VH-VL binders against Ras guanine nucleotide exchange factor D (gefD). Designs and how they scored, part 11

Target 1, 231 residues: Ras guanine nucleotide exchange factor D (gefD), of Dictyostelium discoideum (Social amoeba) (q8is19r433to663)
Amino acid sequence: GSNIIAQQITIIDNEMLMAIPPSQFLHKSFSKESKSPQFHDMVSKFNEWARWTSSEILSKEKLVERVVTLSFFIDLAKSCVELGNYNAANAIVGGLNHSSISRLKLTWERLSTKVTQDYDRLLSLFDLSMNYKNYRDEIKSTKAKIIPYLGLFPKDLIAIEEGNDNFTNNNLINTEKFRLLYQTIKKIQSYQQPLFTFKTSEPIKQYLKNISNGLSEEKDFHSISHKLEPR

## First folded at step 17 (VH-VL; from y03 with light chain T97I)

Design b6
Fold by ESMFold2, look of step 17:
Structure b6 (fold): chain C 231 residues (1-231), chain A 118 residues (1-118), chain B 112 residues (1-112)
Amino acid sequence: as target 1 above (231 residues)
Amino acid sequence: QVQLVQSGAEVKKPGASVKVSCKASGYSFTRYGINWVRQAPGQGLEWMGWISTYVGRTFYAQKVQGRVTMTADTSTSTAYMDLRSLRSDDTAVYYCARDRWYEGMDVWGQGTTVTVSS
Amino acid sequence: DIVMTQTPLSLSVTPGQPASISCKSSQSLVYSDGNTYLYWYLQKPGQPPQLLIYKVSNRFSGVPDRFSGSGSGTDFTLKISRVEAEDVGIYYCMQEIQLPYTFGQGTKVEIK
């Protein structure tokens, strides 16, 4: 079921998280792929999880198959949240929220009440308002190992870099700025912990590592979506 | 501290309506949905419905479908349950409870006693 | 609707002795995500219900380890290894696999 797939996704995401050296978060290195290749590998995989979600739903020409697939990806995102993989969960939610998916009214109407509730709960968790307040509260309250949504760290680091001068008006080093940077990097490193809980399934892991092979390109999503459920 | 504080006891006649409030504090109100559960005197617990405080979607128990409206006001962090066309068998303590997803109903209000008497 | 049946409906226990409560569902509570959606609540005298156990066997935060849940499919058990005075009240099992959510009829646990 979705728990088994979520475990393998989490192994893959954690391997990528563990591989990011702290230098890739310094000096806005994450803005250039050549200076942050491991960071960008994980961002690329995030986008691939999202594309995979959308592409699989759109690949189902029959309504009943599409409903089953939509239900599976909602269950998968929930399973990722249960495992503490907020990065993959948010990516899958992003794929579900793609305009070419959200417009599929015939498909969405056919979800069970349980899956519909779970989708609403996922939306509330990843709500963007108040600077991701719900998500940030979630990860503060968790003591277990998590894989955080990676995209918030560049945002936070840019805000610190752009919002603070290196020197005070009295030509003294602005130690508060560097304390804020250090705290953010220390937080990232606190998430870089090994997984000891899940057994690797090499066939599933290899499939998931190569998932972009054969996926529809995003440029085609709109056309496919309209064929499936014309206005 | 996380709390759900409900409005006070109500005494109503058959055919009237009642609106129970549930004020949330200590957490992000839109993060978790709200269940409504009632308990008739000397009896067990009966689920009445659920609301997503983020999306506003509701699901109601069939027994009260058509007579109940559940709403959420995000600006005041308050959920409401409006029960209409009251009958004597609606006499119960009404609870709101926070939907902690797969962890269940983790925080409950103190309860609101509604008495329907002719 | 899923019917939840508890036995016994009343249980009088000597302080420090174990208690065991059975809950049976009219259909399986196992979902395709690998979870089993069975929950236990305690309602102490004059109080609202409080969560004890979620998803069969997971103790909610702050619940003492003398409480344990077990079971599978349709048959579930709540055990209290040593009943204390603060454990008196009515215990309810509940399912969340489908709407409407349904509770067992309750098991009253008393000291004596």
Scores: ipSAE 0.865, ipTM 0.944, lowest interface PAE 0.6, mean pLDDT 92
Fold by ESMFold2 at other seeds, look of step 17:
Structure b6 (fold): chain C 231 residues (1-231), chain A 118 residues (1-118), chain B 112 residues (1-112)
Amino acid sequence: as target 1 above (231 residues)
Amino acid sequence: QVQLVQSGAEVKKPGASVKVSCKASGYSFTRYGINWVRQAPGQGLEWMGWISTYVGRTFYAQKVQGRVTMTADTSTSTAYMDLRSLRSDDTAVYYCARDRWYEGMDVWGQGTTVTVSS
Amino acid sequence: DIVMTQTPLSLSVTPGQPASISCKSSQSLVYSDGNTYLYWYLQKPGQPPQLLIYKVSNRFSGVPDRFSGSGSGTDFTLKISRVEAEDVGIYYCMQEIQLPYTFGQGTKVEIK
């Protein structure tokens, strides 16, 4: 079921999160892969979760199989949210929202009311409006373990770096800028905690680590989608 | 403080309509959906429907399908339940309740008494 | 529709004594995501319902630990280890596995 897969995704995401040294967030190092390899590994895996979602749905030629697969990925995103893995949940939602998936009206119309409600709830959580306000409020929760959506930290750090000079109007060190940077990096480090509660399934974990080896390329998604559900 | 505040009691004749309001405060209104639940005098709880405050999608209980419209106004953080063609068995206290997803209905309004008299 | 059946419909309990309420569903409440969508609400006199227990056994924030839920599949139990005066009211079980959401008929708990 989706809870078992979500647990393994969370183990994988947490391993990558734990491996990122704080130096990769300094001096915009995250913009250069050679300066931020562990950060970029996690970004790459985020994109793999999204592409995996879209590719699996598009691989199901039969409508009934496609509906089951779409339902599974909505349930999977929800299971990730329940575990506090907002990074993978957002990636999966991104895959569900891909234009080649959202156009599959025959498939979407066949979802149960429960799964349809859950999809709406996921959309509200990851709404980009007001600088991801719903998501940012969500991660202030008391969940014991949170794997945050990693992509917001570069945005926040760039805003601090570009919006503040290193020196004040009087050529003194701008301590407020460095306080803001410190607070953001400290917040990232607060999420870098070991995961004690989930048992690893090596077969599932290995499958999930090697997902990209068999996925359709995004450039082909539109063509496949049109063949599955013409207009 | 998170709360839902409902409009006041209504007395209606059979065949009329009623519109109950539910104003949310203390949280992001579009983050969570709203359920409507009613309770006839001396009776248990009956779910009437659900609205996504983000998407606007609604699902209604079959008993009231065709007579009810649930809406959400994000600009005022207010949900509405409009029940038409009232019957005497619609006499009840009507509650709005926040949809906290898998955690259930965590915050309830104070209730709105609707009385339908012959 | 899933029918939720509670027993007993009424309890009269001496303060400090335990209480136990049974809830049975006409269908399994276990979903393929690994969750069981069974909930308990308390409606105190003159108040709206309040959430006590979600997904069988999880206490909602602020609910005293004398309340506990258990069960599986179609058979569920709410226990109050030591009933207090503030626990008086009507207890409802409810399912959220499918629409329409449905409640049990309620169990009224009173103090002797």
Scores: ipSAE 0.875, ipTM 0.948, lowest interface PAE 0.5, mean pLDDT 92

## First folded at step 18 (VH-VL)

Design f2 (from b6 with light chain E96Q)
Fold by ESMFold2, fold request of step 21:
Structure f2 (fold): chain C 231 residues (1-231), chain A 118 residues (1-118), chain B 112 residues (1-112)
Amino acid sequence: as target 1 above (231 residues)
Amino acid sequence: QVQLVQSGAEVKKPGASVKVSCKASGYSFTRYGINWVRQAPGQGLEWMGWISTYVGRTFYAQKVQGRVTMTADTSTSTAYMDLRSLRSDDTAVYYCARDRWYEGMDVWGQGTTVTVSS
Amino acid sequence: DIVMTQTPLSLSVTPGQPASISCKSSQSLVYSDGNTYLYWYLQKPGQPPQLLIYKVSNRFSGVPDRFSGSGSGTDFTLKISRVEAEDVGIYYCMQQIQLPYTFGQGTKVEIK
């Protein structure tokens, strides 16, 4: 079931999150992979979760199987949200929203009402408007474990670095800039907590770690999608 | 403080329509959907429908399908339920309730009494 | 539609004593995501319903720990370990596994 898969995804994402030292967030180090290899490993896996979602749906030639697969990935994103893994949930939603998937009208029309409601709820959670307001409000929750959407931290850190000088116009150290940087890094570190609640399933974990093997390339998504459901 | 405030009581004749409003405050209106639930005098609770305040999609209970329209106005953070072709058995208190997803209906409006009589 | 059946329909309890309410669904409320979509609401006199328990056994924020939920599949129980005067009202179970969402008939709890 989707809860079991979500647990293994969360173990994998948390291992990557915990491996990122704070230095990879300093001096815009995250913009260069050589200066931020662990950060980029997690970004790469985020993109892999998204590509996995799209590729699996497109691999199902029969409509019935494609509907089951679409339903599963919506359930999986929801299960990730329930576990506090917003990083993987957002990645999966990104894969669901890929143009090659969203155009599959025959497939989307056959979802149950429950799964359709859940998809709408996922869309509202990860809405981009108002500087990701819905998501930012969500992660203030009292969940015991949160794996945040990693992509927002570089955005916030760049805004602090570019919006503040290191010295005031009175030639004193700009302590407010350094306070803002420190608070942001401490927030990241507050999410770097071990997981003790889930049992590792080695077969599932290995499958998920090696998921890039056998996925369709994104360049092929458009042609596969049109073959499945011509417009 | 999260709050849903509904419009006031209505008295209607059979065949008329009623539009109940539900104004949200204290949270991002498009974050959560809205359920509508009614309760006839001395009776239990009956779900009437749901609207996604983000997408605008609606699902209605079969009993009221064709007679109800649920809408959401994001500019005013207000959900509406328009019930048409009223019958005496539509007499009830109508509640809006926030859809907190898998946590259920966590915040309810105060209720709007709709009385349908000749 | 999923029929939700509550027993008893009325319950009179001595203050400080336990109370137990049963809810039975006409089909399983277990979904493939591992959740069971069974909820409990309390409607106090003159008030709208308020959420007590979600997904069988999770207390909603601010709900006292004297309330507990249990059960599986189609059979569920709400327990109040020590009934207080503020617990008077009508208790409803509800399923959210599929539309339409359906409620039990309600159990009226009164103080003797």
Scores: ipSAE 0.877, ipTM 0.952, lowest interface PAE 0.5, mean pLDDT 92
Fold by ESMFold2, look of step 19:
Structure f2 (fold): chain C 231 residues (1-231), chain A 118 residues (1-118), chain B 112 residues (1-112)
Amino acid sequence: as target 1 above (231 residues)
Amino acid sequence: QVQLVQSGAEVKKPGASVKVSCKASGYSFTRYGINWVRQAPGQGLEWMGWISTYVGRTFYAQKVQGRVTMTADTSTSTAYMDLRSLRSDDTAVYYCARDRWYEGMDVWGQGTTVTVSS
Amino acid sequence: DIVMTQTPLSLSVTPGQPASISCKSSQSLVYSDGNTYLYWYLQKPGQPPQLLIYKVSNRFSGVPDRFSGSGSGTDFTLKISRVEAEDVGIYYCMQQIQLPYTFGQGTKVEIK
């Protein structure tokens, strides 16, 4: 079931989160892969989760199999949210929202009402409006473990860097700017905690670590999608 | 504090319509959907429908399908339930309840009494 | 529609004594995500329902430790270890595995 797969995804994502040294968030290092390799490894895996989602759905020629697969990925994103893995949940939602997937009307209309409700709930959670207000409220939860959506930290750090001068009008060091940067880095570090209690399933973990092997390339998604469900 | 405040009691004739409001405060209105649940006098709870306050999608109980419209106004953080072609067996207290996803209906409005009598 | 059946429909309890309410569903409430979608609500006199227990056994925030839920598949139980005067009301089980959501008929708990 989706809860078991979500646990293994969370083990993998947490290993990558734990590996990011704080220096990769300083001086806009995240803008260059050579200066932020562990950060970019996790970004790459995020994109891989999204591509996996889209590719698996598109690989199902038969409508019945495609509906089952779409349902599974919605359930998987929800299971990730329940575990506090918002990074993987958002990646999967991104894959579901890919234009080649969202256009599959025959597939979407055959979802159960429960799965359809859950998809709407996922959309509301990861809505980008009002500076990701719903997501930012969500991660204030009392969950014991949170793997945050990694993509918001560059946005926040750039806003602090560009919205604040290094020196005040009196040519003194702007200590408020550096306080804001420190608080953001400290917040990131607060998420870098070991997992407790998930059992590793080595077959599943190895499959998930090597998931890019055999996936369709994104350049092909559009043509596959139109073959599956012509207008 | 998180709360749902509903409109006041209504007395209607058979064949009329009623529109009950449910104003949310203390949380992001679009984060959670709204369920509508009714309770006839001396009876148990009956689910009527659900609305996504974010997408606007609705699902209705078959018993009221075709007679009910649920809407959400994000600018005022208010959900509405419009029940038409009222019958005597629609007499009930109507509740709105916040959809906390897998945690259930965690916050309920105070209820709106709708009485349908000739 | 999933039918939810509660027993007893009414019970009178001496303060400080335990109470137990059974809920049976007409089909399994276990979903393929590993969750069981069974919930308990309390409606105190003159009040809207309030959530007590979600997903069989999880106490909602602010719910006292004397409330506990258990069960599996189609058979579920709510227990109150020591009934207090504030626990008076009607208890409903509910399923959230599929639409329409359905409630049990209710169990009225009174103090003797």
Scores: ipSAE 0.871, ipTM 0.947, lowest interface PAE 0.5, mean pLDDT 91
Fold by ESMFold2 at other seeds, look of step 19:
Structure f2 (fold): chain C 231 residues (1-231), chain A 118 residues (1-118), chain B 112 residues (1-112)
Amino acid sequence: as target 1 above (231 residues)
Amino acid sequence: QVQLVQSGAEVKKPGASVKVSCKASGYSFTRYGINWVRQAPGQGLEWMGWISTYVGRTFYAQKVQGRVTMTADTSTSTAYMDLRSLRSDDTAVYYCARDRWYEGMDVWGQGTTVTVSS
Amino acid sequence: DIVMTQTPLSLSVTPGQPASISCKSSQSLVYSDGNTYLYWYLQKPGQPPQLLIYKVSNRFSGVPDRFSGSGSGTDFTLKISRVEAEDVGIYYCMQQIQLPYTFGQGTKVEIK
């Protein structure tokens, strides 16, 4: 079921998270791939999770199979949230929200009420408004191990750097700025811990690591989508 | 603190309508949906419907389908349940409850007594 | 609709003694995501319901250790290892696997 797949995705995402050295978050190194290769590997996999979601749904020519696949990916995103993998959950939601998928009205209307409710709940969690307030409230209140949505850390670090002067009016070092930077880096490092409870399924893990093989290109999504549901 | 505060008791005649409010505080209103559950005197709990406070989608119990409208006002963090064409068997305490997803209904309002009598 | 059947409908217990409540569903509550969507609520006198147990056996935050849930498929049990005066009220099981959500009839627990 979707919980087993979510566990393997979480193992993969956590391995990438643990591989990112803190230097890749310093001096805006994350802005350039050559200075932040491990950070960009995880961003690339995030995009791959999203593309996988869209491509698998679009690959199902029969409506019944497409509904089952759409339902599976909503369940998968939910299972990722339950495991604390907000990074993969957000990626999958991104794939579900792709314009080529959201337009598939025949497919969406055939979802069960439970799966439809779960989709709405996923949308509310990853709502952009108020600087991801719902998401940030979620991760603030948890004591459990999580894999956070990676894309917010560069934004937060840039805001600290550009919103605070290095020196006070008295020409002293602004120690509050440097405390804020340190606390953000320390928080990232606090997420970099091993998983203790998930069993690896090597066949599933290898499939997921190589998922980009055979996926449709995003440039083709609209053409495929229109062929499946012309209206 | 997280809480749901409902509007006060109402007495109505058959055929009238009632609109119960449920004001949320202490959390982001759009983060969690709202369930409505009622309890007739001396009876158990009956689910009436659910609303996504983010999307506005609703699902209603068959027994009240066509007579109920659930809405959410994000600007005031308030959910509403409007029940029309009231009958004597609609006499109940009406609760709103926060949808904490797979954890269930974790926060409940204090209840609103609606009495329908001729 | 999924029918939830509780037994017994009433319990009178001596303080400090255990209590056990059975809940049976007319259909399996196991979903393909690996979860079983069975919940327990307590309604104390004059209060709204409060969540005790979610997904069969998980205690909600702040719920004492003396409450435990178990079961699988269609057959579930709530146990109170040592009943205290504050545990008086009506206990409901509920399913959240499909709409409409449905509750059991309730089990009234009293101190004797």
Scores: ipSAE 0.875, ipTM 0.950, lowest interface PAE 0.5, mean pLDDT 92
Fold by ESMFold2 at other seeds, look of step 20:
Parts: C-alpha cells; structure tokens; sequence
Structure f2 (fold): chain C 231 residues (1-231), chain A 118 residues (1-118), chain B 112 residues (1-112)
C-alpha cells in the first residue's frame, strides 16, 4: 500500500538530507553543483519523484489502470505528509499538477470522493501564495520527524542575503542579517535527524533509487497525454 | 484561538430557504475545508456536506442533494450553507466543523438552530 | 452508506469506575494507505460535539489519557478507565473512510 512506499521514499530522502553539510547552504553555494553536490542530489531526486508520478500515470493506456495509478499517487503524497516527508509530498503533487496530467478529465472524474478530497487538501497545503504560508504553518507542528521541502531554504537564504546589507548606515556589522542566516541554518540542521522507525525493503528501495530508468521523457508527456485522452 | 462562530437561530416556514454562516478565525481559512453536520431534536448527528475552502469543490449528502449549496468567501473567512425548499424534518441544529484531514473534525461551531414550522 | 451501530445506547456509571462502548461498522474501515478511519466524539449537554479519538486509538490534543480507543476492521471500542463527572454526555463513533460520513446512534453516559 501507499504507506509502505512512502516509508521507503522517506528513508531515501532522509539519507540525502543527512548527507548535506551546512556549507552547501552558504554564500549561494547551492547555485553551483560543484559547490553543493549533496544538495543537488536531493534536488535531482525531488525532480525524479515528480517525473515518476507523471510518467507512471501516462504509461497506463487503459482508463481503469490509469485511475488506479492516479489514486495511488494521491494516496502516496498523503502518506508522505503523514510521515512528515513534505519534500516528497510536494514533488508528487508537482507531478500531479503537470499540465499533461491535469488535463486527463476522464481519469480525474473517476476518482473516489475520498481521493478527490485528499487531492484538494494536498493542494491547499502546498499553496504557493503568501510565501507558502500554509506549508510553513504546517511544519511548525510537533511531528517527531520532518523532511522539509528542500527548495524553500535556498529561497529563504537568498532573500536574507539580498534583502539585508552586511553593514548598517554607521558601517557596523548588521547583526540582524547574520542572526537570520544562523537561525535558518540551525533550522535545517534540526531536521537532519536519523530515522530508525521504518524497516528498509531492499527490493523497493532499489526500484525507487533507479526510478528514472525507463520513464518517458517530459518532452513526450503532452503527446502521450493527447493520445490517451484526445479532449 | 481557533474558532468557528455561526449565525443566530432562524425560524422558517416550509418551502422557504435558510442561509447559515460560519466565520473562521485564528487560522488560515483556505488551509482546511468545512463540514456541515446537523442534529434533529433528540436525534444523532447527520453529515450534510463538505466544501474545500481552497478549491471550492463541494460534496453533499444524497438526502439534501439539489436543495443545498455550500460556499466559502475567502475575503471574509466565512463558509455558508444555503438550504432551500425547507421541510419540517429539516428542523435541527446545524453545525459547521473544520476538516482537519485524517485527524477528523477538530473544531466545531456553536451550532445554529433552524426551526421549520407551518 | 456505512451503518455504524453502537452498544449500549445508554449506560450509568459510578464515578471512578470504568466504562466501555462498542461500535460496529457495516463495512471495513481499513483503507489501502494502512489507516483505519474510525473516530470518537463526545457531545456534552448543550454543547457541540468535540473530537476525542481519531483513527481508532489516537487521542486528540488535550484529551485525558483515561480515554482509549481500540479495535480493527469493523469492531471498535472506546474505554474510559475512570469516569468523571465531566465525562457525561453522548458518545458517537464516526467513519471517515467514504462519503457520506456516518455516525453511530450515540451512547449516553450518565452518572448514578
């Protein structure tokens, strides 16, 4: 079921999160892969989760199978949220929101009411408006383990670096800027905790690590989507 | 302080309509949907419907399908339930309740008594 | 529609003594995500319902640990280890696995 797959995704995401040294978040190091290889590994996997979601749905030529697959990925994103893995949940939601998926009206209309409600709840959680306000409020909760949406930290760090001068009008060090940077780094480190609660399934983990093999390329998604549902 | 505050009691005749309001405060209104649940005098609880305050999608109980419209106004953080073609068996206390997803209905309004009598 | 059947429909309990309420559903409440969507609410006299237990056994925030839920599939139990005067009211089980959400008939808990 989706809870078992979500557990393996969370193990994989946590291993990557744990591997990122704090230096990769400093001085926009995350903008250069050579300066932030572990950060970019996790970003690359985020994009793979999203592409995997879209590609699997598009691979199902029969409507019944496509509905089951769409339902599974909505359930999977929800299971990731329940485990505190907001990174993978957001990636999967991104794949569900791809234009080639959202246009599949025959598939979407066949979802159960429960799965449809869950999709709406996922959309509200990851709403971009007001600087991800709903997501930011969510992660203030006291879940024992949180794997945050990784892409939000570079946005916050860039905003702090570019929105604050290093020196005040009196040429004194702007201690507020460096306090903000420090707090953000400490927050990232607070999420870098070992995960001991889930058993590793080696067959599932290997499949999930190699997910990009055999997936359709994103450039082909629109064409495949049109063949499946011409209108 | 998270609260749902509902509009006051209403007395209606059969065939009329009623619109109950539910004003949310203390949280991001679009973050969580709203359920509507009613309770006839001396009876149990009956789910009437649900609205996503973010998307605007609604699902209604079949018993009231066609007679009910649920809406959400994000500018005022207020949900509404409009029940039309009222019958005497619509006499009930109407509750709005916050949809906390898999945790259930975690916050309830105080209830709005609707009395339908000829 | 999923029918939720509670027993007993009423019970009288001496303060400090335990109480147990049964809830049976007409269909399994187990979903393929590994969750069981069974909930317990308490409605005190003159008040709206309040959430006690979600997903069978999880106490909602602020609910005393004298309340516990258990069960699986279609058979569920709410236990109050030591009933207090403030626990009087009507207890409802509810399923959230499918629409329409449905409640049990209620179990009125009184003090004797």
Amino acid sequence: as target 1 above (231 residues)
Amino acid sequence: QVQLVQSGAEVKKPGASVKVSCKASGYSFTRYGINWVRQAPGQGLEWMGWISTYVGRTFYAQKVQGRVTMTADTSTSTAYMDLRSLRSDDTAVYYCARDRWYEGMDVWGQGTTVTVSS
Amino acid sequence: DIVMTQTPLSLSVTPGQPASISCKSSQSLVYSDGNTYLYWYLQKPGQPPQLLIYKVSNRFSGVPDRFSGSGSGTDFTLKISRVEAEDVGIYYCMQQIQLPYTFGQGTKVEIK
Scores: ipSAE 0.880, ipTM 0.950, lowest interface PAE 0.5, mean pLDDT 92

